# Designs tried in a protein design chat: VHH binders against CTO1 family protein C17G9.12c. Part 22

Target 1, 274 residues: CTO1 family protein C17G9.12c, of Schizosaccharomyces pombe (q9uue0)
Amino acid sequence: MLYIVDFDETITTYDTIHLLAEAVNKPEEWSVISDKYWQEYLAWREALPHSTTLTSYLPLLGGSRYLEEASIKRIEKSQYFSGLSEGALDNIVQLITLRAGFVEFINALVPDLRVSKTIFHVLSVNWSARVIEQTLLHHTDLTADLLCVHANDFDFDTSTNTTNGRILARNASSLLMNSTDKVREFRRIVQTDAVSSPLNVVYIGDSPTDFGCLQISPISILMRSNQKYYDILSRFEDVQLVDISEFPVQKAVPGKKIIYTCSDWCAIQKAFLA
Key: E = the ipSAE of ESMFold2; O = the ipSAE of OpenDDE; V2 = 0.75 times the mean of E and O plus 0.25 times the DockQ between their complexes.

## First folded at step 12 (VHH; framework vhh_7mjh_2)

Design j5 (from b14 with K64Q G104L S105K; at its last look DockQ between E and O 0.74; V2 from the best seeds 0.00; counts 0 for: pae E 3.1 > 2)
Fold by ESMFold2, look of step 12:
Structure j5 (fold): chain B 274 residues (1-274), chain A 118 residues (1-118)
Amino acid sequence: as target 1 above (274 residues)
Amino acid sequence: EVQLVESGGGLVQPGGSLRLSCAASGFTVSSNYMSWVRQAPGKGLEWIGRIYTSGRTSYNPSLQSLVTISRDNSKNTLYLQMNSLRAEDTATYYCARSQWYRTLKDYWGQGTTVTVSS
């Protein structure tokens, strides 16, 4: 099984990017950056057309690129994230709580990971691949050789051994900012690992940045982090939401993409690793 | 899980004052950036202001002297105080748990309607 998994609110109980911003502790500067994004987002949101299918919705989500790119450019221009040490980033790991059942699920997977019967990737728009990696290594039996994280990361200034204020891609062709970017990197992962082995592919995510991957993955799981995202998908004529306890579905509706749903990793383990 | 419930809207005369409430559940208001946004009939969304985790606020400059955002942490509730109301302040008012990255991560209440009319 080739697992490709989102991090924030899929593996973790809550989004962790705010912890990165808080670690800098410049709340006045942060408020200027965040207010500008919010204003641009309100304009973008207001202009969204209605959509009745996931297929037509996904290009609209991709239209957010200018917002996300402008936000990253503002952050870099302001140098907001300059001056963080690796130790400061590692200390954030202690503040992160994992979703119920994840540690048990991943530890049960480790024997198969070691013999390449299964493969595990994280695919995330998060800004610190380091924090993702350290969180997984700290809380689970995973070792670095069993894990690949595709995300953004802070760049380092070698003269100060601290971050230099830039955000760049780690294990990805370019920055990961929206659903279209995640689909791009999902396809690259599948081309490399699935073609080299007969593994079936499962994507697990919780939010709109995952919707493209949920559409195209052979097995798709929505982690129910927020009823809002479930509700968005449930309205689409080309989507069938099915509780993971019914995996694998025998009653698929023709023309609809099956997306399984669950609230924790215990349910995934029961369905896949029982 | 996450829920925001606005209340306190209604009919008010020009020049009057009104305080809107937003009761939150499923998260802690003081640990999040919270915003008020309004939409007048037939118009677009208009940002009113935001309260940060520190308790500091920022406002739309055109409304700055007329509004105050506050919170009561013991009740997990956000407030919008509006003074010197005018007919153009007629709108549906929303509170939101707002974000600055990844579209559609925000969460909004259903809104409460304020009508300013004699």
Scores: ipSAE 0.415, ipTM 0.781, lowest interface PAE 3.1, mean pLDDT 89
Fold by OpenDDE, look of step 12:
Structure j5 (fold): chain B 274 residues (1-274), chain A 118 residues (1-118)
Amino acid sequence: as target 1 above (274 residues)
Amino acid sequence: EVQLVESGGGLVQPGGSLRLSCAASGFTVSSNYMSWVRQAPGKGLEWIGRIYTSGRTSYNPSLQSLVTISRDNSKNTLYLQMNSLRAEDTATYYCARSQWYRTLKDYWGQGTTVTVSS
């Protein structure tokens, strides 16, 4: 199987993006940047129309891209991350906690990956790709040859091992900023790592940024990190939520996308590796 | 299951003070950016302020002198202290788990209503 997996609150127990800001430790400057984003988001959120289908909802989600882009530009312009060392970035790894069962799942999967020469993919709209990569390499039996992280990252000067404060796409065609970008890269990954059977592609995510990938993936799993996101999907007419314990569903309802739900990685392991 | 429950709203006279509470479950308040937001009748959302994981707070400049945001980690609860309340402060007040660079990954409570009237 080809696994494409989100990071924050899918693999991790909490959203880790704030740890990047804390690594720089300029809280006043960061608050200016973060508050501006939040205020713009509130305005956008308030104006967001209601949707009755996932299909109609996804384009609306894509409309937030300008907010994300503006935020990235603010960060780069402010030079907030300028001078941050790779060492400081790597130190973030020890602050990250992984969901129960994930390590066991990965370690059980690694032998299969080696035999099949398949890569485990992480796809995230966060940065840093390096932090994600180092986290997985540190805590699991994954090796660099079996892992590919698709995310944003900082532009590092190799001579100084510090970043110039710019944000770049890593292992992606362009910056990953929202659900639409994830879908773009999901398709690219599937095309590149072509699997003979569509049923061998699995996407796992937890939030609205993952909804696009969940819709198009042959096998889709929602990690139930937040009931809110489950509730949103449950209201869509073109979605059928099914507990992962019922995998695989034999008969799909016409016109509905099956999205499996789970609360931990033990259930995923049971479904795919037992 | 993630849940936010606001409380402490009610009727208060102009010039009065009120402290709102937001009890969280399913996640740790101190590990997330938390915000207070309000909505007056017939008006849009207004940001009140935010507390960061570091404990640092930021406020809407128009409200900064009138509000204080704090948290009790042992109770996993967020607070909003409001002083010198005015009629224009009448609104439903919401606490929200907020994120950076994460659209629609916010979570809101049901809100608590504050009415300022003589």
Scores: ipSAE 0.701, ipTM 0.878, lowest interface PAE 0.9, mean pLDDT 93
ESMFold2 (binder alone), look of step 12: mean pLDDT 81; pTM 0.818

Design j6 (from b14 with S54R K64Q R97K; at its last look DockQ between E and O 0.84; V2 from the best seeds 0.00; counts 0 for: pae E 2.03 > 2)
Fold by OpenDDE, look of step 12:
Structure j6 (fold): chain B 274 residues (1-274), chain A 118 residues (1-118)
Amino acid sequence: as target 1 above (274 residues)
Amino acid sequence: EVQLVESGGGLVQPGGSLRLSCAASGFTVSSNYMSWVRQAPGKGLEWIGRIYTRGRTSYNPSLQSLVTISRDNSKNTLYLQMNSLRAEDTATYYCAKSQWYRTGSDYWGQGTTVTVSS
């Protein structure tokens, strides 16, 4: 099995991105940047049409990419993260809380990964890839050779071990900013690592940024971090939500994508590693 | 399960004050960016203000002198204090869990309606 997994609120119990901002600790400057994004998002959200299918919904989500681009550009232009050290970034790891059962799942999986020489993939629109990588390496039995984090990250000066404030893609063809970008990288990962077993690919996510990957993955799991996202998917005519305890479903409804749902990683472990 | 429930809305006279509440469940208010947003009848969404994880607040400049956002961590509840209310403040008021990335990953309550009328 090839696992491609989202990070925030899929592996973690909450969104961790604010910890990056807090590491710099310039709250006034950050509020200017964050508020601007939120205001632009509100305008976009208001104008967003309703969809009756996941297929029609995804292009609408993709249309918001300019919001994320603008935000990244603001961050870079402001030099908000300029001078942040790798050490300060690494200190964020201890502040991150992982979902119940995740560590146990990974530790149970690691022997299989080593035997099969398969890499565990994290795919996130979050930035920093380093924080994600260090979090998993710190809390689990994963080693660097078994883990690949696809996310944005800071550009670090190797001589000073501080960032110049720029944001780059790590282990991705370009910046990961929304659901469309995640789909792009998902396909790239599958093409590279699942050539011999294209049906044994599992994507796990929790939010609309994951909806594209959930649609195209052979096995899709929605982490039920937010009931609203569950409700959105439940209303789509081309989606069938099924509890992970019923994995695998033998009969698929024609025209509907099966998305399994779960509340924790214990259920996932039971489904795939029991 | 994530849930936001606004309350405290109602009828108030011009010049009056009102305090709205937003009770959260399924997540910790103090660990998230929280915003108040309103929508007047026939109008678009208007941002009121935000409280950040470390307690800093920011406001819409047009409303800054009239509103205060706070929270009670022990009750996992967000508040909006409004003073000197005007007819144009008539709207449905929403609290929202917000962030600065991952478009579409916000969560909103059902709202509470405030009517300012003499």
Scores: ipSAE 0.578, ipTM 0.843, lowest interface PAE 1.1, mean pLDDT 93
Fold by ESMFold2, look of step 12:
Structure j6 (fold): chain B 274 residues (1-274), chain A 118 residues (1-118)
Amino acid sequence: as target 1 above (274 residues)
Amino acid sequence: EVQLVESGGGLVQPGGSLRLSCAASGFTVSSNYMSWVRQAPGKGLEWIGRIYTRGRTSYNPSLQSLVTISRDNSKNTLYLQMNSLRAEDTATYYCAKSQWYRTGSDYWGQGTTVTVSS
């Protein structure tokens, strides 16, 4: 099995990215940057047409790229994230709680990971691959050689050993900002890994940034972090939502993508590893 | 289940004041960036203001003297105080769980209508 897994609210209980901004502790400067993004987002959101299929919805989500790029440019120009030590980033790890069953699931996989019967990747739009890595290493039996994180990351000034204010792609061809970017990197992961069958690929995510990967993965799992995301998918004419307890479904509805759903990692472990 | 329920709207005379409430369930308001947004009849969305996780507030400069956002963490409830209301403030008022990434991750209530008229 090739596992490609979202981080925030899929592996973690809560969204963690705001912890990065809080670690800098410049709240007035942050509010100027963040409020500008929100205003641009509201204008973009107001212009969105109604969609009845996931296929038509995904290009609309991809249309957000320009406002995501503008936000990163403002952050870099202001140097907002300059001067963070590795220790400051590692301290954020202490604030992160993992979703029920994840530690047990991943620790059960470790023997197969060591012998390459299973492969595990994280794919995230988060801004600190380091925080993702340290969270997983701290809480699980994973070692660095068994884990690959595809996300954004802070660049470091080697002379001061602190962040230099730039945000760069880590283990990705370019910045990961939206659903389209995740699809691009999902395909890159699949084509570069030695997997004998596409039916052995599973994507697990929770939110609209995952919807592109959920559409194209042979096995797709929605972690039900928020009923809104389930409701969005359930209204699409080209999607069939199925509880993970019914895995594997043998009779798909023609023209519909099966996306399995669950509320925690215990359900995934029961379906795949029991 | 994530839910946002706005209340406190209604008819108010020009020059009056009104306090709107937004009761949240299924998530913690103090762990999220929360916003108020309004939409006047026939017009687009207008951002009012936001409250951050540590309680800092920020406002649309055109409205900052007229509005105050607060929250009560024990009730998991967000508030919008509006003063010196004019007819142009007639709108549907929404509270939103907002974010600065993960396109499509925002969540909105159904709104509460405020009408300012004699």
Scores: ipSAE 0.582, ipTM 0.862, lowest interface PAE 2.0, mean pLDDT 89
ESMFold2 (binder alone), look of step 12: mean pLDDT 82; pTM 0.824

## First folded at step 13 (VHH; framework vhh_7mjh_2)

Design k1 (from j2 with Y101F; at its last look DockQ between E and O 0.86; V2 from the best seeds 0.00; counts 0 for: pae E 2.003 > 2)
Fold by ESMFold2, look of step 13:
Structure k1 (fold): chain B 274 residues (1-274), chain A 118 residues (1-118)
Amino acid sequence: as target 1 above (274 residues)
Amino acid sequence: EVQLVESGGGLVQPGGSLRLSCAASGFTVSSNYMSWVRQAPGKGLEWIGRIYTKGRTSYNPSLQSLVTISRDNSKNTLYLQMNSLRAEDTATYYCARSQWFRTGSDYWGQGTTVTVSS
């Protein structure tokens, strides 16, 4: 099985991106940057047409690129993230709580990871691949050679060994900012790893940035972090939501994408590793 | 289950004050960026202000002297205090959990209507 998994609110209990901004501890400067993003987001959201299918909704989500790029540019221009040490980033790890069952699931998977019967990737719009990696290495039996994180990351100034204020892509062809970017990198991962071995592919995510990958993955799982995201998908005419306890579905509805749902990783382990 | 329920709207005379509430469930308001936004009849969305996780507030400059955002952590509730209300403040007022840099992840209440007239 080739696992491609979102991080925030899929592996973690709560969103972690704001912890990065808070670690800098410049709240006045942050509010200027963040409020500008929110205002641009409101304008974008107001202009969205109503959509009755996931297929028509996904291009609309992709239309957010310009405001995501503008936000990154503001952050880099202000040097907001300059000067963070590795220790400061590692301290954020201590604030992160993992979703129930994840540690058990991953630790049960490690023997198959070591012999390449399964492969595990994280695919995230998060801004610190380092924090993602350290969180997983700290809490699980994973070793660095068994884990690949595709996310954004802070660049480091080698002379000071602190962040230099730039945000760059890590293990990705370009920055990961929205659902379209995640689909691009999902396809790259599958082409690389599925060509070299015949693995079934599963994508696991929780929110609209995952919706593109949920549509195209052979096996798709929505982690129910928020009823809103479930409700959005449930209203689309081309989606069929099915509790993971029914995996695998024997009779699919023609014209609908099956997306399995669950609330924790214990349910996934029972469905896939039992 | 994530829910936001606004209340406290109604009919108010010009010059009056009003306090709106937003009761949250399924998440902790103090762990999220929370916003108030309004929409007057026939107009677009207008940002009012935001409260950050550590309690800092920021406001639309045109409304800054007229509004105050606060929260009560023990009730998991966000508030909007509005003073010196005018007819132009007639609108539906929404609270939102305003996640950033995760497109489509915002969550909104159903809104509460404020009417400012004679």
Scores: ipSAE 0.618, ipTM 0.871, lowest interface PAE 1.8, mean pLDDT 89
Fold by OpenDDE, look of step 13:
Structure k1 (fold): chain B 274 residues (1-274), chain A 118 residues (1-118)
Amino acid sequence: as target 1 above (274 residues)
Amino acid sequence: EVQLVESGGGLVQPGGSLRLSCAASGFTVSSNYMSWVRQAPGKGLEWIGRIYTKGRTSYNPSLQSLVTISRDNSKNTLYLQMNSLRAEDTATYYCARSQWFRTGSDYWGQGTTVTVSS
C-alpha cells in the first residue's frame, strides 16, 4: 500500500505551526500577522455557505486560498522568519509529540516499505518540511530513503545557512495552501508511485484541508482529532463514515464515498498490518 | 473528543462587570491559540481577543480597555473578564480554539449570552 499522510494532528497530537513562530521569538510581530489571519478567517468562516455534500463543500474550502496566500505574503514581506538558523528548526523536533501508536505503526511498516521499495509520504499544507522530516526520522525507524515530505519550507541562504524569510514548496509543484493544493499533490504522488497499484493508496488526514484527498483516495481514513470534522462529514449525503475496524467494507453504498474513521494509529495498524 | 463549554453569561447592568469561562476538554488550552468572539443580535462576528500558547494576549483595539483574556492551565479553562459593560456589549460570546494557517480547523463552543440592560 501507498501511504499519504497528513502531519498536524494526524501524526502529531497538536498543531505545530506555533512552534515555528516561537523559534523566531518575536511574539509582537507574530501576533500582528496571526491576528490579521484570524480576522480574515473569521470573515471567511462567517460567509461560508452550507453544503449538503462533500463534493459541493470542497470548492468552498478551496476559496480560502486567498487567506493563506495573503498570510504567506505578510510573513515574507515582514521577513519574520529571516535569519532563522537550521539548528533552531532542528530544535523544534523535540517539542513535537506524536499520536499514540504512530511509532509502532511506522516501525511495523518499515520492513515492508524496504522490501517493496515504497516511499512513505507526508503531505501537509504547513511547514517546515524539514521539521516534519526530522521529526519522523528522529522518532521512527524511517530512513530518508523511505520518506518523502511534501510541504512548505523555508528558503535558506546557503552562505549563512539561515532562512531568508521566504517560504517555498518542498517536494511539491507549488506552495501547499489549501485542500485543493493537497489534492493536486496527492494526484501527482499517486501518478508517480502508485501506477501499478492505484487502488492500494491510503490517505490519512484529520481536518478540512484533507477532505479533498479523502474524497479521491481509494482508501480514506479520518483521524478523529476533532469531533467537529467528523460531524461535518457525517452530514454529507455523499459520504459514509465507517469505523476502521470494519475495514474493508464489502459493499459500498452507491453514491457515497467511504471514509474510515479511527482514534489512534493502533487501529490503523490492526487494519493494515495485522 | 474536543469540547468547549462557555459559561458565566447573564443579565448585567450597564457599568457592571462579568467574567466568562470556557472549559475545554479533549485538548490542552495552553497548547493552543484561544480566542473570544461575540455576535450581537443581527450583527456579524466580532473578534474580541486572543491568547497565544505562551500566554501573550491580543485584543480588538475597540475593546482592549474593557476586556482581559486569561487562562487557568490547571483547570484547562479560558476566561474573559469584561468591565464597564455597555448595552452594545449584549451578544452571544464564544470561545474558540483556533489554529493559524489552517482554515476550518477551529472549534467553537455553544456560546454564552450576555445581556447588558438597566
Scores: ipSAE 0.647, ipTM 0.853, lowest interface PAE 0.9, mean pLDDT 94
ESMFold2 (binder alone), look of step 13: mean pLDDT 82; pTM 0.829
ESMFold2, look of step 15: ipSAE 0.609; ipTM 0.861
ESMFold2 (binder alone), look of step 15: mean pLDDT 82; pTM 0.831
OpenDDE, look of step 15: ipSAE 0.647; ipTM 0.869

Design k2 (from j2 with Y101F G104L; at its last look DockQ between E and O 0.82; V2 from the best seeds 0.00; counts 0 for: pae E 2.1 > 2)
Fold by OpenDDE, look of step 13:
Structure k2 (fold): chain B 274 residues (1-274), chain A 118 residues (1-118)
Amino acid sequence: as target 1 above (274 residues)
Amino acid sequence: EVQLVESGGGLVQPGGSLRLSCAASGFTVSSNYMSWVRQAPGKGLEWIGRIYTKGRTSYNPSLQSLVTISRDNSKNTLYLQMNSLRAEDTATYYCARSQWFRTLSDYWGQGTTVTVSS
């Protein structure tokens, strides 16, 4: 089984991006950047048309890329994250809380990963790949050889060992900004790591940025971090939501993508590792 | 389950004051960016202000002198204090978990309606 998993509110209990901003400790400057994004987002959201299928919804989600790109450009231009030390990033790990059952799940999985030499993949649009990696290595039995984090990260000046303000893709072909980008990288990962067993790929996510991957993954799991996202998916005509306890579904409805739902990682462990 | 419930709306006279509440469940208000947004009849969404995880607040410049956002961590509740209300402040007011960098990652309440009229 190949696992590709989102990070924020899938593995963690809450979104962690603010922890990065707080590490820089320039709240006034951050508020300017963050508020600008939020205002643009509100405008975009208001104009977003309704969709009755996941298939038609995904392109609409993709339309938000310009917002994400603009935000990143503002961040880079402002040099907000310039001068951040490696140590400061590492300290963020201590502030991150993982969802119930995740550590147990991973620790139960690690022996199998070692035997099969299969990589556990994290795919995230947020920052930083380093923080994500260190979080998993710190809290679980995962080792660096069994983990690959596909996310955005800060560029470092090697002479100072501090961030230079730029944001780059790590273990991705380009920056990860939305659902479309995640789909791109999902396909790349599968092409590389699941060639011999393309049906044994599991994607786990929680938010609209994951919807594309949930649609295309052979096995898809929605972490029910927010009822809103469950509700959105439940209204789509081409989606069939099923509780993970019913895995695997024997009779699929034609024309509908099965997306399993769970509330915690204990249920996932029971479904796949019990 | 994540939920936001706004309350405190109603009819108020011009020049009056009103405090709206937003009770959150399923997540911690102090661990998230929270915003107030309003929508007047026939108009688009208007951002009112935001409170950050460390307690810092930002406001729409047009409303800054008239509003104050605060929170009570013990009650997991967000507040919007509005003073010197005008007819143009008539709107449905929403609180939102306003996360950064991910579109459609926010969560909104059902809203509470404020009507300013003599």
Scores: ipSAE 0.527, ipTM 0.805, lowest interface PAE 1.1, mean pLDDT 93
Fold by ESMFold2, look of step 13:
Structure k2 (fold): chain B 274 residues (1-274), chain A 118 residues (1-118)
Amino acid sequence: as target 1 above (274 residues)
Amino acid sequence: EVQLVESGGGLVQPGGSLRLSCAASGFTVSSNYMSWVRQAPGKGLEWIGRIYTKGRTSYNPSLQSLVTISRDNSKNTLYLQMNSLRAEDTATYYCARSQWFRTLSDYWGQGTTVTVSS
């Protein structure tokens, strides 16, 4: 099985981005950056057309690129994330709560990961691949050689052992900011890992940034972090939401993409690992 | 399940005051960025202000002298105090939890309506 898995609110219980900003401890500067993004986001969100299919909805989600790029440019220009130590990032890891059943699930996978019977990737728009990696390495039986994180990351100055204020892509062709970017990298991962080993591919995510990958993955799982996202998907004419306890569905509705749903990793483990 | 329930709206005279409440469940208000946003009839969304995890507030400059955002962590509740209300403050008021770096990850209540009229 080739697992490609979102991080925030899929592996974790809550969003982690505000923890990154708080570790810098410049709340006045952060509020200027964050409030400007929020204002631009509100305008974009208000202009978002209504859509009845996931297929027509996905390009609309991709239209957020300009405001996401503007936000990253403001962050880099201000040097907001400059001077952040590895120790400050390690402190953030201590604040991160993992979703029920994830540690058990991933530890059950480790023997198969070691012999390449399964492959595990994280695919995220998060700004710190390092925090993702450290969270997984310190809380699970994963080792660095069994884990591949595709996300954004803070660039480090090795002479000072602190961040230099830039955000760059890690294990990705360019920055990961929205659903379209995740689809781009999903396809790259599948092409390199699945074509050589005919593994079934499963994508697991929780939010609209995952909707593109949920549409195209052979097996798609929505982690129910927010009823809003379930409701959005449930209204699309080309989507069928099915509780993971019914995996695998044998009678798909023609013209509809099956997306399985669950609330924790215990349900996924029961369905896939027995 | 995340829920936000606004209350405290209603009819108020110009010059009056009103405090709106937003009761949150399914998450901790003090661990998130929380915002108030309003929409006047026939107008677009207007950001009012935000409270950050450590308690710092920021406001739309045009409203800063008229509004105060606060929270009560023991009740997991967000507040918007509005003073010196004017007819132009007639709107539906929403509280929102923002996780903006993930597209459409923000969560909104159903809103509470404030009408300012003579």
Scores: ipSAE 0.536, ipTM 0.846, lowest interface PAE 2.1, mean pLDDT 89
ESMFold2 (binder alone), look of step 13: mean pLDDT 82; pTM 0.829

